# Miniprotein binders against Serine/threonine-protein phosphatase CPPED1 (CPPED1): the designs that were tried, part 16

Target 1, 314 residues: Serine/threonine-protein phosphatase CPPED1 (CPPED1), of Homo sapiens (Human) (q9brf8)
Amino acid sequence: MSAAEAGGVFHRARGRTLAAFPAEKESEWKGPFYFILGADPQFGLIKAWSTGDCDNGGDEWEQEIRLTEQAVQAINKLNPKPKFFVLCGDLIHAMPGKPWRTEQTEDLKRVLRAVDRAIPLVLVSGNHDIGNTPTAETVEEFCRTWGDDYFSFWVGGVLFLVLNSQFYENPSKCPSLKQAQDQWLDEQLSIARQRHCQHAIVFQHIPLFLESIDEDDDYYFNLSKSTRKKLADKFIHAGVKVVFSGHYHRNAGGTYQNLDMVVSSAIGCQLGRDPHGLRVVVVTAEKIVHRYYSLDELSEKGIEDDLMDLIKKK
Short names: E, the ipSAE of ESMFold2; O, the ipSAE of OpenDDE; V2, 0.75 times the mean of E and O plus 0.25 times the DockQ between their complexes.

## First folded at step 9 (miniprotein)

Design m5 (from k1 with F75Y; at its last look DockQ between E and O 0.63; V2 from the best seeds 0.00; counts 0 for: pTM E .778 < .8)
Fold by OpenDDE base, look of step 9:
Structure m5 (fold): chain B 314 residues (1-314), chain A 80 residues (1-80)
Amino acid sequence: as target 1 above (314 residues)
Amino acid sequence: SMKVKIEIRADSPETLEKVIEIVKEIAEILGLKVEITREGDTVRVEIEGVDPELLRMALSLIIREARRLGAKVEYRIEKE
């Protein structure tokens, strides 16, 4: 065991699962729970945007450190504790092979090590993490650094699916990896149907859509019409009720049939008027409800009173 | 360098003014220099930059916000 493995490294997804949630213990409904969802801590982006150079300008990320530290501190104070903390991609700003990637990675790891050990981390890959056009090498680097790029885990009879959405955006340099995820996903969705999971929830960085399944392609913030429809139909057929995403640095979302597409704003840089924040997601036997909170709101008030209200809301 | 040219048409002057404001806001957030020209029912936006990713983001945001306002959008990407 290297000294780095001994140093309280968060449990990485391996073997297409998260060992923090033993499937044998988590296959049955045990009652309501909640988790925290963040997106786009994206260390280095705030300065990069201010300079107009996203490729090279991300040489300072002190603000993203402070924001993410505030998020971690807020999460650690929550009572009851969330079941897990998910980060929906764009963990760092520096794309594969770009300057400051190592330093940004190490700083984010340092900040995330402060998360309470009872709160597992769920890490989703974004386009900055794995590249807009992923390769076998960029996928391998991500897996080595953060854990599996796609995996599943169970919590109280709920199936959670983490997907690499870059395989849906541009698989041209790794078609075999895309195909492997597709096969794996089909198997997972089949298992979910056979086991009559209480719910199935998807995490992926790139949204299917921001507002509507029929919205025009914007070539960045949503998947193509053909891809999004195929995925949405597959998810609906399998009983997936919610897809959570980031990437947009704004709160957005919509519904397609019984599928809720939830786009959560960033911990880091904001593209709109949303505060830096986190999403609280409450899972009950019948419903999944969620609310976005600013980091300040979470730090000052917690969620204890609001959790009860969210659970009671039909 | 990459240059993005956007042409936005709307049926009302009020919508065009809102489009211009949104374009300015997006440009400010992204740290981009934009040239905005209004001609009748049309707003033309030119964005030039060295970062294709940032320009793509700006383009996507502008297209989306303009369409939300009911404007018609045409665009061209020129690579130098």
Scores: ipSAE 0.511, ipTM 0.838, lowest interface PAE 1.1, mean pLDDT 91
Fold by ESMFold2, look of step 9:
Structure m5 (fold): chain B 314 residues (1-314), chain A 80 residues (1-80)
Amino acid sequence: as target 1 above (314 residues)
Amino acid sequence: SMKVKIEIRADSPETLEKVIEIVKEIAEILGLKVEITREGDTVRVEIEGVDPELLRMALSLIIREARRLGAKVEYRIEKE
């Protein structure tokens, strides 16, 4: 009922790290633990879709507010508490410079302030948050509002990498920014290869692929074949176990060698038959187990016993 | 308003019927108003009222499913 104070749940990433999880306290295995992944609350898309007008038709987002409030309430009921709640991109619908962007942003901040203060938020940039063709200016706006667009952090001996995947889709107006992420990513993957991590996990908005590494390009939902193969091979060489994404507004995924690509459906507007929902992700010393829950299921019944047993294993 | 014309071709009548079914299903899920006509080995789909961004999403879904079934897809976007 009470909104958290401004900044209470928002641990803005700065300096390519997240202060909510100091590395000196989190670099050693302390599992099992779990986290909650949501994607695409995208305040405004439902109305924009129904009017057929992406730029001017998204002038209402009450439905997305209600769905995201339901998600927050479901998360707040969980016991034991998840280690963090990650939103895997497309936080709001209006792209930079479009109508209602400020209002959508403020409403999402208000809704997210209700997340339990003990559950840090992790925010991933999507194409709607930084634009389809990002510029230094649109990236700077995102960073002022939500924190760094790419960064890493440790939780219980697991290295988490958050990537700005729009740099892999269209860096044409910000090539130096893409180059900076590439250099930083190579450094982080080198750290992962040193075997100091129990696991390494990537969050990025645009999935590498939706079904198979060899699938054809669809020119919106997946990364191009050459790009996704290059990234996937780098991840595998570094021991990354899983990539989590949104963007598709449908559940999807597959495996490529030892790498799982997990695409999670939306909190907000659905582009398929999945229910609005959240993904529970359990991290044990040996494996990463995940399951998508509708908001109703999670709110009413909580986490199923088999996953809870993994969470509570000593 | 905008109008999109999609041409989907397949050699197999069975494939073409599956393509029609999938396009109808996608249109239903996305709330798109579509006109579908079939002429020989070709299905033509016409979609109105979809702006460029929402259209890219819809077309990508259609392209993915039609190709999975073995069909060839061509499209164009026309402003009305």
Scores: ipSAE 0.539, ipTM 0.780, lowest interface PAE 1.4, mean pLDDT 89
ESMFold2 (binder alone), look of step 9: mean pLDDT 84; pTM 0.812

## First folded at step 10 (miniprotein)

Design n1 (from m4 with P52W; at its last look DockQ between E and O 0.78; V2 from the best seeds 0.70)
Fold by ESMFold2, look of step 10:
Structure n1 (fold): chain B 314 residues (1-314), chain A 80 residues (1-80)
Amino acid sequence: as target 1 above (314 residues)
Amino acid sequence: SMKVKIEIRADSPETLEEVIEYVKEIAEILGLKVEITREGDTVRVEIEGVDWELLRMALSLIIREARRLGAKVEFRIEKE
């Protein structure tokens, strides 16, 4: 087992579950609570984009290191502590088999070791982590490095589902792996429906949509219309209330019936005018309330009073 | 290398100016070569790069923003 797998914040998901949150202790409502969501730290991205060469241009990532260190320090200052910190995909920039991937991975692990040991990490796979067209080998590499690519866990009566959304974008080189996730997901959604979880929440890297379920396919940032409608309908039928995603490097989202799609901007590089930031997500018995904070804002001012009041209610 | 050609039409000259500024911003962020020409109510954008992923991102962002501003958009993708 690697040193990263033995660390207190590196609870590697195994067996489609996360040992940091044993189900026997977490399956009943114990809220309110909150967690922090970040996305797309993507060590190597800034240099690769500025040179226009994703495969070979990302040979420097000092700025992403500083931004992610800033994120970690902001999280470590929060009181009360969040229940977990989820990174919603594109952990590093170099795709499988591309230069600098090992070095980017080692540096991200080093930075994440500074997260308070009382705050478990939840790691979601992105297209850069497993490739645009994943294979059994690229998925296996991700799992060795970070843990399972899809899994579920309970916190305070809330069922969280982590999905490998690249299987919905391009499963052509791993159809059996997609089928396995599909079957597993149907089982988890059945559990969510039958147990009447307080809430059910999905993390996946690729958003279902950026603004509307009926929007046009945009060739990169959303799932195809047929795919996203099928998934959204399954989620709604099972009582899933929110999907959180990254990938867009901008804040976005919308509502389809009673399902919220929340797209969170990046810790790393933006494709718009959002600041580098994190999302605070508060879970109460009745609702899920969230707000995006710049790293500076969160570090200097902490969480705003209205959210803090929700967190501190008994 | 690969090339994306986008044609954007709007009645409002302010809309076309805003789209041009956005195209330049995205191309700069993504390290892409861009050529922009304007004739009347039409802006034509050519974006060229070696990296299909970056071109896909640029295409998606530009189309979405132009449509949000009320412009009509057509495009095509060419491989060099």
Scores: ipSAE 0.688, ipTM 0.872, lowest interface PAE 1.1, mean pLDDT 91
Fold by OpenDDE base, look of step 10:
Structure n1 (fold): chain B 314 residues (1-314), chain A 80 residues (1-80)
Amino acid sequence: as target 1 above (314 residues)
Amino acid sequence: SMKVKIEIRADSPETLEEVIEYVKEIAEILGLKVEITREGDTVRVEIEGVDWELLRMALSLIIREARRLGAKVEFRIEKE
């Protein structure tokens, strides 16, 4: 056990990778697996929305603690264990420099420490984590707190790319950091093509789109038409099959050519009629299958037999 | 304070009613105060708030829904 493991610190992404998945062992297809995807635990949001003040109203988050604890308990009961648990951004509500940021961070870290040690955490940055307009300082704070803001890892011949989507939304205060990610992404996508990865999957907080690649800009929940099209075409050319996102606090998505955009609803506050929940994602040699579960459904019943059969087929 | 002013036009009264109902739903979810005025084929929505993030969310949701319903949307953001 490293001194970090003894301190109850989860494995953070470093050096643009996740050490929990050694690339040498994970470069080849080994059969089907699954992972769990959550989004927007966003401690403090429920209270903030109840008051109509996101800047100062997020002073209570006990409900988000309970919801995230329920999610962790549900995940820990799953057999076989998921390969990892990914959180698609907005980990906490308090933006950089806002009240309760430290306390929300500490409480989420406390809850996440209860995840089974055999289930690595994959943490994606959202706009609440690094700000709508990130700076070098806000990115550094995130990296110190949670790990690298963008990184890649392999699982069973599948390449996973975690991106900082705020660099696509508004890089005006950190253009050099955006450029570094752009270069890094091009290198990763080249590797994916050259090594003939079984699949390539992207995680980012802000969706490319909610319903269609051609949808109008809504100025919050989607990326601009120009940005989303460039990214989608780049991903398709590299063989990326699925992009997973949060940010919308509703289930949504669509398809552009062979790229599936999956927007997953929140563990925390809901903006629509979706229950608090998690997405089960099954990866087979041929396809990626996913289903959203309520926290109650996953806690009580686990994963349905049809998905379990896909995981057990060698 | 910040204000978002949205003007929504539709040829169908039913579409305008659906938009009004949706605006009320979003205002309730986000804890925002909204003023809704209907004049003929036009619905005007004024949202006042202290938080730009909430106002942007509300604006985006309302614009998306109005466009989905086939309405024309114009908006202005005023920072006081």
Scores: ipSAE 0.662, ipTM 0.884, lowest interface PAE 0.8, mean pLDDT 93
ESMFold2 (binder alone), look of step 10: mean pLDDT 84; pTM 0.816

Design n2 (from n1 with V19I; at its last look DockQ between E and O 0.79; V2 from the best seeds 0.71)
Fold by OpenDDE base, look of step 10:
Order: C-alpha cells, then structure tokens, then sequence
Structure n2 (fold): chain B 314 residues (1-314), chain A 80 residues (1-80)
C-alpha cells in the first residue's frame, strides 16, 4: 500500500501536484486522451433553494446523492477510461461553519469512493467550499478535507492548472495566500512556456466571464472586469487555450482571442434548462473538443462515435 | 432581514413583460419572495430574504437578463 493509499480515500493533491500523474512520465505528448468534467454536485442546494434559505435550508441532499451516484456509474462504464474526473467546485452546499457541512462532506466522500481507482479525482474549490471571503482557516480545512486548493499536474504533455478562484473574488481576509498563488501561477506559466507544453488548461470554480470578456460585472457569476482581463491576458500569453468552470448551474461560455471560457452546468441543482450532466473533454494534439451530456445520455449511450474516433486516432 | 431593490427601465413594453416573467422564474427557482411593481416604462423588483448568497444570485441573474435585453438597471441593497 503506497503512503497515498494509507492516508485517505482520495489521491489528494499535495505539494501543489497530483501524485497520480508523475511529471517525469507525463511531460511528453503520447497521443489523444479524454477526461470527464463535472461541476457543482453541491449536496444540499436543491432543498436550500426550495426553501429560499441557503444558510439553514440545506438539510436534505438525497437527490444530489442519487445524481452524483449516477454520474459515478456512468463514468465507471466508460471504455477506454477517462484520464481523470474533475469536479469544478461547490462540492457541498454548507459553507464553512454552517449546519450539515460535516454530513454533506462525508456523504460526498462516500459517493466518490465508488469512482474506479484507475480514474484520479481532481477537486477544485468553490465559494461554498471555502467561503466567498476565504480565510487561512477555511483554506486549511479544505486542504485537509480534499487536498491542495491550487495545484498543477501533467497528462501526456498537457499542463493542467487548478486554481482557487476565491483568491480572485475576495482575498481581503487572506492577502498572503492570494499572493502565494499568484507567484506560484507565474512560475507554472513560465514552466509551460519553457517546456513547450502541448496544451495548457485551467480549472477554476468562478468563471472569468459567462459570454464575453467585456460583459458587465454581475457581482456573483463573473469576476470583475479588471481581474478577468488581467487573468485572461496572462493565460493567453502563456498559451492557455481553455478555462473550465462551474458556479453558474447553466452551460455558458465564450471566447476571447484564442482563449475559450467554458462554463459547465451542474451535476446537482439546475438554475436553467440544462439537464443534470457531465462534460466530456477530448484532447488531441491540435485541439480540445468538449460536449455536455446528460447523466441519462452518458449512462445509456456512453460517448458518441465522433468523439471516440478522436480518442482512438493515434 | 435583507432587501434587494432593483429598478429596471426599458423602452418596450414587451421587454418589460419578458423581464417580469424572468424575475418570476428566478424567484420560483430560488424559492424567494418577490414584489414586482410596474409603473409606465419602469419595473421595480423587491426581493426580501435572510440569505445574502441567494439575494446576490437573484440580483446577478436579474440585472444580467435586463442588460441583455437592453434595459437600464439600477439597484440597491438594504440590510436591516
């Protein structure tokens, strides 16, 4: 049993990386692959919204359990297996210090234990996970529970960056932690340039924007104009091609120059007309192709032939 | 309690109707009580709640939709 197997149910991010993907083995392009992206399982949200009380109303989450179990079952049936399964934040509903946080966390951990052991989990922090205004204590709790709040890993010459987007939203209670991520990100982006990565991809909970880089601040679902522009320009300069996010509980997105902003709808509660679902993301040498599937579609039919053909072409 | 007050102005009655229906839809999804008042070219929306997160979500969705439809939006947040 590796030290990673003895310490917890998940291969947690540690030392700002994932041990499941040894950098020495994953620095070179090896052909096309795919991964699964989910967002906002957010155990307790459906009940909380039904009552109009997010702080105290999230006392039931059996529906989110069933939806996430269906997602896990669908993923486990996929052949070939996805390289990883990423959850783009809002893992649970209860914010730090709120009722049911422990129980929601334990239930999500129980559900996620059923993911095939050959499929590493990539866990992104959302505003419900660490609070809208994170502190050193809420970040430490997250890191203890789920792993590092920001980290990088390589798969087949592709650099993946997981970011804590709450440091961009409101770092007022943890400015030193925000600065540490900024420095770390600049170092990672420099490495990506120097090593000529095949692609660079970012995961963060809060979108840069939903439709356009120039859209007005909506004060919840997007980052401020100043912040989003600085990040987008930094990402583009480093060769980042896609940013994936959740938070909106709807499918959305847009493009800024050569950067795609992809907002994926939820596994859990829906804010619009999108079905409960997962995004299949296919990575080829030339392009990144992605498609949202309902849980039913993915469970019943799997991945469509056109995407499967991209994965099988060496 | 917390209140969000939104004032939306549009040149088209049809746009105001579309915004009103959207506000109702969002209120239903989020389980929020809303008061909607229409006066001429202006719709006023008052949302009352105990949860800041829900109120911010509702505000964000409503102002985003109103702006998408070309309406002018003003809002204020009142904490009691």
Amino acid sequence: as target 1 above (314 residues)
Amino acid sequence: SMKVKIEIRADSPETLEEIIEYVKEIAEILGLKVEITREGDTVRVEIEGVDWELLRMALSLIIREARRLGAKVEFRIEKE
Scores: ipSAE 0.696, ipTM 0.896, lowest interface PAE 0.8, mean pLDDT 93
Fold by ESMFold2, look of step 10:
Structure n2 (fold): chain B 314 residues (1-314), chain A 80 residues (1-80)
Amino acid sequence: as target 1 above (314 residues)
Amino acid sequence: SMKVKIEIRADSPETLEEIIEYVKEIAEILGLKVEITREGDTVRVEIEGVDWELLRMALSLIIREARRLGAKVEFRIEKE
């Protein structure tokens, strides 16, 4: 837990809050602003996938290191600076108790330490970070390493909610932890309704859906139809505008009523034709505008003029 | 090991060929053993691996792509 491994940009969420953004200073509109979203750096996945062995095949991750270093370099070149950099789950590949997890964690911390200290990190738990069937023990390990698995924070009058979406996929070995998140979430959504926030935004690793709220359940990438409809209806009732997710390793998404589901492709490895990349998310008083950039595009050309104009207005 | 057997039916030979190429691509990315047979308007895919997570991913990706292209899909999961 040295300053290089835990300090600086690592503001580890505690007490269901993020100290980088004190609520008393951030509860009123101060936009426009923007943030950067990445997903699935997942150190170890390329080797594990290519060998067909998620548990024991991920013994090298130099490619993921290089890609994530490229992401950090691209972010550090941005002017004005983004308000934060969120990693939307599957930080490393090795699940709890699997080989190479410690080494993957240390390498990711080292790479992320290079993020400009003015740009706080926001870390979202993915299934690889807490296990496909989380337990109290695997959640506690995540929290010791990265900070709380669910929490909220304010930026410029916008409420951000970070959820542990694995509780919606498989809570069977941690039902009391799921219940605690459910109770906390209802409270946060009530706050969003009561304050009439400028916007409310959710980060969670597993998307509600990949294309449509009514799509068939698949066997890995979306939440079940009944689960995702219940969550989406709660989010809509509370005024949540958008959910950002990873997990699919491809860009995807759609709209359900006034709620956008945005699935962002991976830094680490794709399951389609998207380039390795990051998503620029611009928040104005009226709308949330986002665009996916390859790492090369962002580094070489920066943010396109139409988005930059939105960022700089007012 | 575990196996997934998928039967895909479409009238368009272009659709079936696109699905076959996608199945091969996914199997290569995920390090899975795949066997594909085609007869008429039907393609049968058998995917085998030791890792249930990778098999779930492959099944999900293949079903979604086949249905997106308008094919009829039926599948069965087997354990040895």
Scores: ipSAE 0.667, ipTM 0.856, lowest interface PAE 1.1, mean pLDDT 91
ESMFold2 (binder alone), look of step 10: mean pLDDT 85; pTM 0.829

Design n3 (from m4 with E65M; at its last look DockQ between E and O 0.56; V2 from the best seeds 0.00; counts 0 for: pae E 2.9 > 1.5)
Fold by OpenDDE base, look of step 10:
Structure n3 (fold): chain B 314 residues (1-314), chain A 80 residues (1-80)
Amino acid sequence: as target 1 above (314 residues)
Amino acid sequence: SMKVKIEIRADSPETLEEVIEYVKEIAEILGLKVEITREGDTVRVEIEGVDPELLRMALSLIIRMARRLGAKVEFRIEKE
């Protein structure tokens, strides 16, 4: 199915699902597959960080364009094609109401239109996309621009859940929207249990934790102890095996009661020592395997043979 | 407005110096006003800014760095 709508726009999530994956066709296991995960292209942050001007919308993002174009080119060369390409939030740097937001959005859309039409885009909302304290207006803007802020889809018997993690961070200006997601999530997790999904996987921008469920709150890079534990327990009880996130601009992660928390580093600005990169995620009947690649490694060498062998084994 | 207060304690003077340098760097990168006071084995940091996100980011980066160095960290956020 084409990932592109009429006029060169990608298919957006609507009605809390992604039409690129018809549930009737994707409810049963059909063999191993893989997808690509990126995070934090965040157009405008690289210069803003380098100049100490992070409170503004960011006035230059040429490097993020080049990096994201390289990512798209690397993805398009992959054979077999990934099932989808997910971006785990912070699509642009300019927060709601900040300068350059429109221009950054248009440039990212332009770059993403070059993704092969056979590779659907899965877009997760970050705090720069929807605000640290989301409102009905910022959620509406995001939904109009990128698609639903939370939704589910099936691929080969695997349930994928995209969540708006800002509702867990600070729902004070939109408590009804948070409640709607909470109810929806409980329904989706119930469906996952009843249908005996092969796997359930969550995408959200803000990590539950970076290293441990018991780590201290830092008020930015992780959710509060009470919130993360409640969510983790809910996910575990539903059979969720992996949560993927961004936000940290570093590779991190840990495990809690067989739940794997995977924090993937950025396509854009790096706050640590990780290269600009993408995560390859291989899904088999038994396990989920993932590996971070630099953009250069993925562009030059593609996916390593050990991962390719997992994908080719029926 | 939001104000972040951090107290960092370490047994090594070298660790405290590294913390001070990092706090200055982060404050500069994020365009935040910072006050740093050293008293014996303790560094007190006050960060002020108009953007709560930048303040939270600065706080998180400083906390994580200090903990990685084995320092004890206490902090509070003051909101007006």
Scores: ipSAE 0.476, ipTM 0.834, lowest interface PAE 1.1, mean pLDDT 92
Fold by ESMFold2, look of step 10:
Structure n3 (fold): chain B 314 residues (1-314), chain A 80 residues (1-80)
Amino acid sequence: as target 1 above (314 residues)
Amino acid sequence: SMKVKIEIRADSPETLEEVIEYVKEIAEILGLKVEITREGDTVRVEIEGVDPELLRMALSLIIRMARRLGAKVEFRIEKE
């Protein structure tokens, strides 16, 4: 992808870092601050869902365009500005090699270029972006289009980790890539422990769990019990306080020991009754507070006073 | 295409009726062919469709709903 296709807000992660937030400038606490989390714009899913054909459906995505434009407009109105806007996977609907993938990608890039230049984008890979069973080729395609599939960055003394969660779901066609992420993750978690960062936060598309660490496997929306427990224990030992995810197209979550699992509903197609929306995440020295807003609520009224007081230390 | 067979057991007739209604709703929304039978405390559901991913999503939604209502769930996926 050329610089012209990316627009002014795309800072593609490269070298497992994000240049929008240089570590030397972001290594010390500079909060409070906040960011906006969205998930699953998934251009094409609304029609595919209604026709029951994920492979050959999804040839129309005008509604997802309008919803994502609403999200961008809502974000652009916010004052003070959020530190970044993270999209937590399933950027488009068409899987690698499927029809309409290029067109969906280009439309999403066009819509996202309208984000205020002062608000960097953070892009997380979902199963539709790299395939349910990723290969080296599908991962490389994602990286060419959007930047690295896993990376870390600092904002105001907080370490953010972006993970490719498909490696935890099905690494069968890319075991060496999974191994590389595992090694990298262990290194990052060691840094989180040793650095004594203010907070450590994970973004990944597939949630560890939807309600409880001990819930039964559902074979689509959660990670397997053995996998999720191993990851959760690693995160807890490193001091990670929260994991943010999408994928479920519904708000969900729970707490395991000192770790919160937060599942955020979709900008695009809903699989439940939540409104299309975004999550406001406020980071203070002591805590991470978040709230889901419908696109209409956020556009019309902005952030509620109690969250705004935390942002402004009132 | 794929078929999914689900067996749902509950002591409460009302729970089984709620599950049946939910299965019908999901099948209608997703355009899936569904066959539902009930024998005593057991509901058997067969769901068929052309899209394996939507079938897996439907299965996951159904088993999570049934479990939340306190039902016991068994299932199998058959390829044709």
Scores: ipSAE 0.360, ipTM 0.754, lowest interface PAE 2.9, mean pLDDT 88
ESMFold2 (binder alone), look of step 10: mean pLDDT 84; pTM 0.801

